# VH-VL binders against p39998r288to527: the designs that were tried, part 45

Target 1, 240 residues: p39998r288to527
Amino acid sequence: VQLLEMESITSEFFSINSAGLLENFAVNASFFLKQKLGGRARLRLQNSNPEPLVVILASDSNRSGAKALALGRHLCQTGHIRVITLFTCSQNELQDSMVKKQTDIYKKCGGKIVNSVSSLESAMETLNSPVEIVIDAMQGYDCTLSDLAGTSEVIESRIKSMISWCNKQRGSTKVWSLDIPNGFDAGSGMPDIFFSDRIEATGIICSGWPLIAINNLIANLPSLEDAVLIDIGIPQGAYS
Below, E stands for the ipSAE of ESMFold2; O stands for the ipSAE of OpenDDE; V2 stands for 0.75 times the mean of E and O plus 0.25 times the DockQ between their complexes.

## First folded at step 18 (VH-VL; framework fv_canakinumab)

Design f4 (at its last look DockQ between E and O 0.94; V2 from the best seeds 0.84)
Fold by ESMFold2, look of step 18:
Structure f4 (fold): chain C 240 residues (1-240), chain A 119 residues (1-119), chain B 107 residues (1-107)
Amino acid sequence: as target 1 above (240 residues)
Amino acid sequence: QVQLVESGGGVVQPGRSLRLSCAASGFIFSRYGMNWVRQAPGKGLEWVAIIWYDGSNKYYADSVKGRFTISRDNSKNTLYLQMNGLRAEDTAVYYCARDSYYGFAFDIWGQGTLVTVSS
Amino acid sequence: EIVLTQSPDFQSVTPKEKVTITCRASQSIDEYLHWYQQKPDQSPKLLIKYASKSFSGVPSRFSGSGSGTDFTLTINSLEAEDAAAYYCHQSDSYPYTFGPGTKVDIK
């Protein structure tokens, strides 16, 4: 897959720390999503309406989860956007060092974490904030939804519950998948044959180069309205 | 359809009290800040008060602070204005107005209710 | 409190002519300036929000511009139905305030 190859080459060739590419992604993606939420006109402390709510569905993965939590931090750090994250595993079971680091910073910036769809729904009721964006970061180019689900029946059931919840939000809620929507193969853009549950994404946020398989995604994801390429500052010498 | 309907206006003597109501329909009332705006006969618009979506914050124009109280009942989709110590200069049509979805602008207005303060 | 002034107070205009209404704030209000139209015996209606964003369903002949302290509402080709009072409103700081209004009549 061209996007995965690009990230690997830049890190190895120029010794560019993946944390630097992560931060560039988070800054630029947050700016894009803030504009979708109304931008400066809406996003300030004296608004008499509820702050918008962004929900992040994330895995314990450096390529997906860490990006999502860094993005969440940038969304919530000014206090104008409420962000709640639900991981595919319990937060106490996080193992990836970058996900743990980004999660710690995210919490310190006011981000919230819940451990179940039921807890998410309770939090939504309490806040009375409309969920305007769901960020899907459950899979990336390096790990399919089948891989995540196959680790245990508990995780599989949890992922299915998260997908079901997300797809019920479709109305005015926009669902943005990071890189590849969960339930789709990154190489082909076709539905995952071995796991039938899929996020019905309305948008895709791509880092670096655009998805090769975008035509297949358009054909098999009728909810898809938009795709955006986020500039992460890859050096020109890394393109070869 | 989305609408706001004011009621409770009338003719009262100075020093008396009135309670205005604004009935909301066609939208999720508890997700919007609400305002009262008044207009004296033949004059311009004057902002009176705001209450935040959850009732947590209330703000008033200096001309009415201490005399008027804005409130809301989200279970009844109703906005209120309690007006005490009414004066002749409070004579106006009173509108309720909803903050827009992104806030700060007033996108839905009622038809208004007339309050006349005179002998 | 933030004082808004409007110019002109009154304007009598031939159909199809361009109308320009100015609103000035006593201090910077960034983009938190909104425009309303009020026809005789009607409640106000939102035209322009955040200085320059047209409200849904507002004819394209209406536009707004400005930031900070100086703001303009423009009607590019006046129609008979546009005879009304026009008010600016700031929502930068409490208490919110309105301008005194500009009355636009058809010649």
Scores: ipSAE 0.704, ipTM 0.888, lowest interface PAE 1.1, mean pLDDT 86
Fold by OpenDDE, look of step 18:
Structure f4 (fold): chain C 240 residues (1-240), chain A 119 residues (1-119), chain B 107 residues (1-107)
Amino acid sequence: as target 1 above (240 residues)
Amino acid sequence: QVQLVESGGGVVQPGRSLRLSCAASGFIFSRYGMNWVRQAPGKGLEWVAIIWYDGSNKYYADSVKGRFTISRDNSKNTLYLQMNGLRAEDTAVYYCARDSYYGFAFDIWGQGTLVTVSS
Amino acid sequence: EIVLTQSPDFQSVTPKEKVTITCRASQSIDEYLHWYQQKPDQSPKLLIKYASKSFSGVPSRFSGSGSGTDFTLTINSLEAEDAAAYYCHQSDSYPYTFGPGTKVDIK
């Protein structure tokens, strides 16, 4: 994937590591989403309405998950936005070290984690906050949905439940996928032929443009309304 | 459709109490801050009080502080205004008004209920 | 409390004329200024929220501008149905306050 290569070049030749790029992504992406949530007009103290709720669906084993958690941290740290995260696995079984690190910081910033769709629904009912954004960060560029699901039947079932829940959201809820919507091939942007379930994303947040993938997504994902490229600080020289 | 309907207004003597109600319908009542706004006959609008969506916080105008109490029952989709120690200057049409979705502006108003305080 | 003033108090205008109403705050309220229309024997209706954002269903002839302490409601081409009182409202801080209102009549 071109993005991964660019990140590698950035790290090797410019000494800007992945952690820095991840933080830059989180900051700028959070700014973008805050505007979508009403901006400063809404997101301030003394608002008599409930805070908006952002739900993150995250993998525990790839960069997309880590990015999503960092994003979630920046969204909830002010207290003006409520964030709930659901992992593709149990929160006690996180595999990736970066995901673990970001999860810890995310929690410290007020982010919440649930262990099932059922728990998510219960939490939503308790919070009584409108779910306005779902962040789809399960697949990303690092792996396929089949890779995630292939680890166990339990995880597969969990992912399917998460996708189902996401697709059932209606009204003002928008679904923003990080890099690539689940159920699509990250390289081609075509539907994954090995996994039938797909996220009906309404938007894409990416730190690199998969040019071919974007065109195919537009053609094959009717729900897609928007796409935004986040500046993560890759030097221009890296493109030469 | 979204609707607010005030009730409980009437004629009362000074020093008496009155309780107003506002019945909400057509929206998730528990997700909106609610306000009371009053208008004396032939006069402008005066904000009276606000209550948070969950009742966790309340604010009042100085003119009614200590005398009026705003409350809500989300299970009944109803907003209340308990008015004690009524004065002649409290005579007004009382409106319930919903905060807009983003808050702070009042996007839905009831038709109002008239409260007349006179000897 | 934040005091809002409006100008003019009253305005009589011919249809299709431009109407401008100003609202001034005693201190900066950023963009937390809203405009309402109230026709005779009716409840107020939200016109403009957050200084310049039109509320849903409001005709395009209505617009709002300003920030800080000075705000303006403009009716680009007055219609007969626009005869009403107009109020500004600040929600920057409690207590919330309204302007005294501007009455617009049709000649």
Scores: ipSAE 0.902, ipTM 0.955, lowest interface PAE 0.4, mean pLDDT 94
ESMFold2 (binder alone), look of step 18: mean pLDDT 94; pTM 0.960

Design f5 (at its last look DockQ between E and O 0.90; V2 from the best seeds 0.83)
Fold by OpenDDE, look of step 18:
Structure f5 (fold): chain C 240 residues (1-240), chain A 119 residues (1-119), chain B 107 residues (1-107)
Amino acid sequence: as target 1 above (240 residues)
Amino acid sequence: QVQLVESGGGVVQPGRSLRLSCAASGFTFSRYGMNWVRQAPGKGLEWVAVIWYDGSNKYYADSVKGRFTISRDNSKNTLYLQMNGLRAEDTAVYYCARDSYYGFAFDIWGQGTLVTVSS
Amino acid sequence: EIVLTQSPDFQSVTPKEKVTITCRASQSIDEYLHWYQQKPDQSPKLLIKYASKSFSGVPSRFSGSGSGTDFTLTINSLEAEDAAAYYCHQSDSYPYTFGPGTKVDIK
């Protein structure tokens, strides 16, 4: 994938590591989403209404998961936004070191984690905050949904449940997928032929994307309304 | 369909107490801050009090602080204003008003209930 | 508290004329200024929120502008049904306060 190559070049030749790029993504993406949530007009102290709720569906084993947690941290750190994260696995079974690191920081910043769709629904019932944004960060450029689901039947069932829950959200709730909506091939933007369930994303947040993929997504994902490219600080020289 | 309906107004003597109610319908009451705003006869609007969506915080105008208490019962979709130590200057139509979705502006108003304080 | 003033207090205008109402705050309130319309024997109605954002269902002839301390409500081409009192409201800080109101009458 072009993005991965660019990140590699950035790291190797410009000494800007993946952690830096991830943080840049999180900062700029959070700014973008805060505007979608009402900006300064809404997200300030002394608002007598409940804070908006952002739900993150995150992988425990890929870069998208880490990015999502960092994004979640920046969203909730001021207290103006409530964030709940649900992983594709239990929170005690996180595999990726970066995901673990970002999860710890996320929690310290006020982010919440639930262990199941059922727990999420229960939390939503007790929380007066409206769910306005769902961040889909289960699949990334470095893995497929089939890869994630193929680890176990339990994980597969969990992912399917998460997808089902996400797709049931309606009204003012928007679904923003990081890099690629679940159920689509990251390289081609075509529907995954090995996994039938797909996220009905309304928006895409990416730091780079193959041009072919975006065209195919537009053609095959009718729910898609918006896409934003986030500047993560890749030097121009990296494109040379 | 979204509606606020005030009740409890009437004529009372100075020093007496009165409790106003505002019944909400057509929306998720627990997701909105609620306000009381009053208007003396022939005068302008005066903000009275606000209560957070979950009742966790309250603010009052100086003119009513220590005398009025705003409260809510989300299970009943009802906003209240307990008015103690009523004065002649408290005579007004009292409106309940909902915060807009983003907050701060009042997008839904009740019809108002008249409170008259007189000897 | 933040004090709001309005100008003019009263305005009598002919239909189709442009009406301008100003609201001034005693200190900067950024964009946290809202406008309401109140017709006789009716409850107030939200017209403009956050200085310049029209509320849903409000005719396009109504517009708001300004930031900081000076704000303006404009009615482009006044209609007969626009006869009402208009109030500005600040929500920058508690206690919330309203302007004294401007009464617009139709000639």
Scores: ipSAE 0.893, ipTM 0.953, lowest interface PAE 0.4, mean pLDDT 94
Fold by ESMFold2, look of step 18:
Structure f5 (fold): chain C 240 residues (1-240), chain A 119 residues (1-119), chain B 107 residues (1-107)
Amino acid sequence: as target 1 above (240 residues)
Amino acid sequence: QVQLVESGGGVVQPGRSLRLSCAASGFTFSRYGMNWVRQAPGKGLEWVAVIWYDGSNKYYADSVKGRFTISRDNSKNTLYLQMNGLRAEDTAVYYCARDSYYGFAFDIWGQGTLVTVSS
Amino acid sequence: EIVLTQSPDFQSVTPKEKVTITCRASQSIDEYLHWYQQKPDQSPKLLIKYASKSFSGVPSRFSGSGSGTDFTLTINSLEAEDAAAYYCHQSDSYPYTFGPGTKVDIK
């Protein structure tokens, strides 16, 4: 809630629109993740090893899904990182205009979309590359997992299979949740009492302002190894 | 345990052929680029060839281009070097070497196999 | 092709003293220069990757520096087991090339 208020205040007071904040997030978060993947030493032409694979789990939400697809676009546009996205709903059922816009650009930049966990697993086998990063963007700071699941039994079943798949990843796979890990309440940092399945995130990418509930997240998310605050260009005066 | 083991070296007359093998174990072979590097007796290291993880691209040193062929069988975890038209100058210990996880450096080397080209 | 040269060709050094080996490239190779150690009758071992990044398990007395065309490998306090040949290797472009090597002996 406080992140939504900060974006509104920034737009109103400093005339910075929300599209600019989204783009700043995508650029800076992609740079951070590229360094985690090996940076310039690895991410260049003529590498005889396979390109790293990043998987995005995204919802149809401006705050989570749109950010994730913009981030995915920046990761794959240089041609050294493969990115596959799986939405919590069917791609044809996307309603959010910014998610649709960012998804269109993402595909033009070489990003891939699959419509099921089974299709995701098939794509992974074809690439013969382990998933090195999963980006969890199924729940943003403005929507809980139970809200998403409550829209249909099909969506609930899909979310559960995506969480199961994500938590089964092995090796050095790192799971980065945007703002709040799937299955947690953004305000309190406590597990969502209305939905039992949760992402076992290893890292959190915070958009411009730290979550106020970080202590509860640490206490209830033992897989958590790291949290990073991404500069999205909020002017210093907005914090006062 | 991560290992590379070369075989197929021996004594051969000029103009003849040899096929070297490199058996890989302890890692996912199909996810790494592989190289051959040779060392003539008493001399330094010379890069010979590379094959990409999926076999899609191959590059060679000028000294062997057109005569040597690098290949791999990912189902058998084996790297090969087909050496045709052998010359006395090809006499060397031949090492197979694995690209590092992020690529470009050679982090695992075999013990080498000696090829002697002599009349 | 990119030619690498190394200096010196040979160096005999008293134990505990510093060893410096230079590698020079015929054109810029940015940071894509690696160092290997080859002890007598052994296979080469990676010491330094990308000019300055130590490979896992390499003693801290080994360090690398440089970018572009001029690179150095430093052994801060030579140990007896460091008697070996040292090679630089560029991976900036194909064909990959090695330097001619530097032999380091104990006095």
Scores: ipSAE 0.720, ipTM 0.896, lowest interface PAE 0.9, mean pLDDT 86
ESMFold2 (binder alone), look of step 18: mean pLDDT 94; pTM 0.960

Design f6 (at its last fold request DockQ between E and O 0.86; V2 from the best seeds 0.84)
Fold by OpenDDE, fold request of step 21:
Structure f6 (fold): chain C 240 residues (1-240), chain A 119 residues (1-119), chain B 107 residues (1-107)
Amino acid sequence: as target 1 above (240 residues)
Amino acid sequence: QVQLVESGGGVVQPGRSLRLSCAASGFTFSRYGMNWVRQAPGKGLEWVAIIWYDGSNKYYADSVKGRFTISRDNSKNTLYLQMNGLRAEDTAVYYCARDSYYGFAFDIWGQGTLVTVSS
Amino acid sequence: EIVLTQSPDFQSVTPKEKVTITCRASQSIDEYLHWYQQKPDQSPKLLIKYASKSFSGVPSRFSGSGSGTDFTLTINSLEAEDAAAYYCHQSDTFPYTFGPGTKVDIK
């Protein structure tokens, strides 16, 4: 994928490491989403209404997951936004070191983690916070659903449950996918033919614009309303 | 439809107590901060009190601190104002007002209930 | 407490004329200034929230502007039905406070 190549070039030739890019993404993406959540007017102390709830669906094994956790951290660190994360696996079984690192920081900043859709639903019932945003960060550009689901039947079932839950969210809830909506091929933007379930994303947050993918996503994802390119500090020389 | 309905107003003597209620309907009551605002006859609006969506925090105008208590029962979709030690200057129409979705502004108001404190 | 003042106290206006009401805060309240309309024997209604955002259902002739300490409510082309009292309200700092109100009458 073009984005991965750009990141690689950025790291190798410009000495901007992946951690820096990740943080830049998280900061700028969080700013974007905070505006969607009402901005400064709403997101302040002494608001007598409940904080908005953001739910993150994240993989434990890819860059998208790490990005999502960093994003979640920036969203919840002020206390003005409640963030709950659900992984494609148990939180005790995180595989990627960066995901683990970001998860730890995320927790320290007030982010919450649940271990199942049922737990998520229970948490939602106890919280008076409306779910306004779901961040879909299960797949990203790094892997396919098959890559994630193919590891075990349990994980596959979990992912399906997560997708189902997400797609049931309607009304004031918007779904923002990082890089690519779950269930679509990151390269082509076409539906993944090997996995029937797909996230009905309403928006895409990405750091690159694969031209082919965007057009196909628009054509094949009717729920898609918006897309935003996040500046993560990739120099022009990396892609020009 | 979203609405607030105040009740409990009436005529009372100074020093007496009165409890106002505000019944909410048409929206998820537990997701909104709630306010009491009063208006003396022929006068302007005066903010009285606010209570957080979950009752975790309350603030009062200085004029009513120590005498009035705002509370809510989310299971009953009801806001309350316990008024003790009523004074003549407390005479007013009392409005229940909901915070807007983003908070801070009052987007829904009840019709008000009149409280008259007179000897 | 933050004191709000309004100007004018009273205004008699001919229909279709422009009405301007100002609200001044004793200290900066950023954008946490709201405008309400109250007609006789009615409850207040929200017109403008956060200084300049029109509330749902409010006619386009109503607009709000300002930030910090100085705010303005504008009624373009006043209608007969706009005869009412108008109040500004700050929610930046507790205690919340209202302006004294501006009465708008129709000539």
Scores: ipSAE 0.908, ipTM 0.961, lowest interface PAE 0.4, mean pLDDT 94
Fold by ESMFold2, fold request of step 21:
Structure f6 (fold): chain C 240 residues (1-240), chain A 119 residues (1-119), chain B 107 residues (1-107)
Amino acid sequence: as target 1 above (240 residues)
Amino acid sequence: QVQLVESGGGVVQPGRSLRLSCAASGFTFSRYGMNWVRQAPGKGLEWVAIIWYDGSNKYYADSVKGRFTISRDNSKNTLYLQMNGLRAEDTAVYYCARDSYYGFAFDIWGQGTLVTVSS
Amino acid sequence: EIVLTQSPDFQSVTPKEKVTITCRASQSIDEYLHWYQQKPDQSPKLLIKYASKSFSGVPSRFSGSGSGTDFTLTINSLEAEDAAAYYCHQSDTFPYTFGPGTKVDIK
């Protein structure tokens, strides 16, 4: 039914929460995604076509949201890729210090933030560029959708709206989840039985993930086409 | 089916003007840069002009700069070439061509329209 | 402006044999060189983009190579339908330019 390509890159860590580790992830993941968007051949000055559009769906989480915003910054910083971010909470309600820091830098580098799915759809129409990639960063290893939804009914409703929007893009858009797709348990890779909505991801970008979780994702996520394991290690003791 | 159809060619005297049109169908016209390319009888291809997907930038070959104007109307899915001060050297088949999805190559061409500049 | 030259001007080739066409740029154009086929009384058709990437639907007998200033279009086993003019085109630097063309006939 489905033949999935699994890419493995050696990693020293399952978690990338430090500032240095986060930058290494962002650089390597952005390079991978830039190649999927056409690489240097497309992403240069004086292209008469519109820049490709990437949408980031992110939570207020050090392990997910901060990583996504750093990635978004690296994608948009030279002006050849348009990036729009929609958070699971109101931007004014962001609490995590690293998410706030990365979001501030992201905006200074040309990244855009919208406040709703409705605003996102309006921005897409104005740009007249199809969304080529959605980056799903709504949940991380230790933060399920059930955990996020449990903070308020407003956040739960917003998450459901974001998932619905994303799954409508599926036919023409590639959806890359960071680490674990929302709607799946981070430890097992099985569907989250306490939250029924889930992203139909077409790919996974992560530093590493337990083998059993990957097998369960493949079994329960028929949209999954590809996975990339990003090496985020910084060689220590050998730097010259 | 994706296609481009040029029109507006004909026989015209030197110094006169013509406007060429290129009607686009089967694709989202407003998402692609567009070009004019010409071919004199029995000769090779010559790039003439380009316009950005939104009309924001335009570039011209030196041989036509100041005389030709490329434009587009995205609401009508139509590309235009206004040709003023026509010369015998402008005699050619004029093609419109669409930039490829990643840009820079021309993946769809019209059938061309002949412009003959003769006294 | 960037001048493209093509070699040879003309080839007459027996069916099933290899055809090689070269294009040389007057300065580096990286990989922004594209190849087009034009049959008599027809519009040009894209064959190869970015020096070496085949356009969709183009037969596998067509291939491109090169970068910088020297580029090659190869037809590994010529078919009768391949009799045409072939043009290289650079899109690295405005004004865009084409090579003068190479005519390929069946012998």
Scores: ipSAE 0.758, ipTM 0.911, lowest interface PAE 0.8, mean pLDDT 85
ESMFold2, look of step 18: ipSAE 0.736; ipTM 0.904
ESMFold2 (binder alone), look of step 18: mean pLDDT 93; pTM 0.956
OpenDDE, look of step 18: ipSAE 0.894; ipTM 0.951
ESMFold2, look of step 19: ipSAE 0.712; ipTM 0.900
ESMFold2 (binder alone), look of step 19: mean pLDDT 94; pTM 0.957
OpenDDE, look of step 19: ipSAE 0.901; ipTM 0.958
ESMFold2, fold request of step 21: ipSAE 0.705, 0.744; ipTM 0.893, 0.905
ESMFold2 (binder alone), fold request of step 21: mean pLDDT 94, 94, 94; pTM 0.958, 0.956, 0.959
OpenDDE, fold request of step 21: ipSAE 0.904, 0.903; ipTM 0.961, 0.958

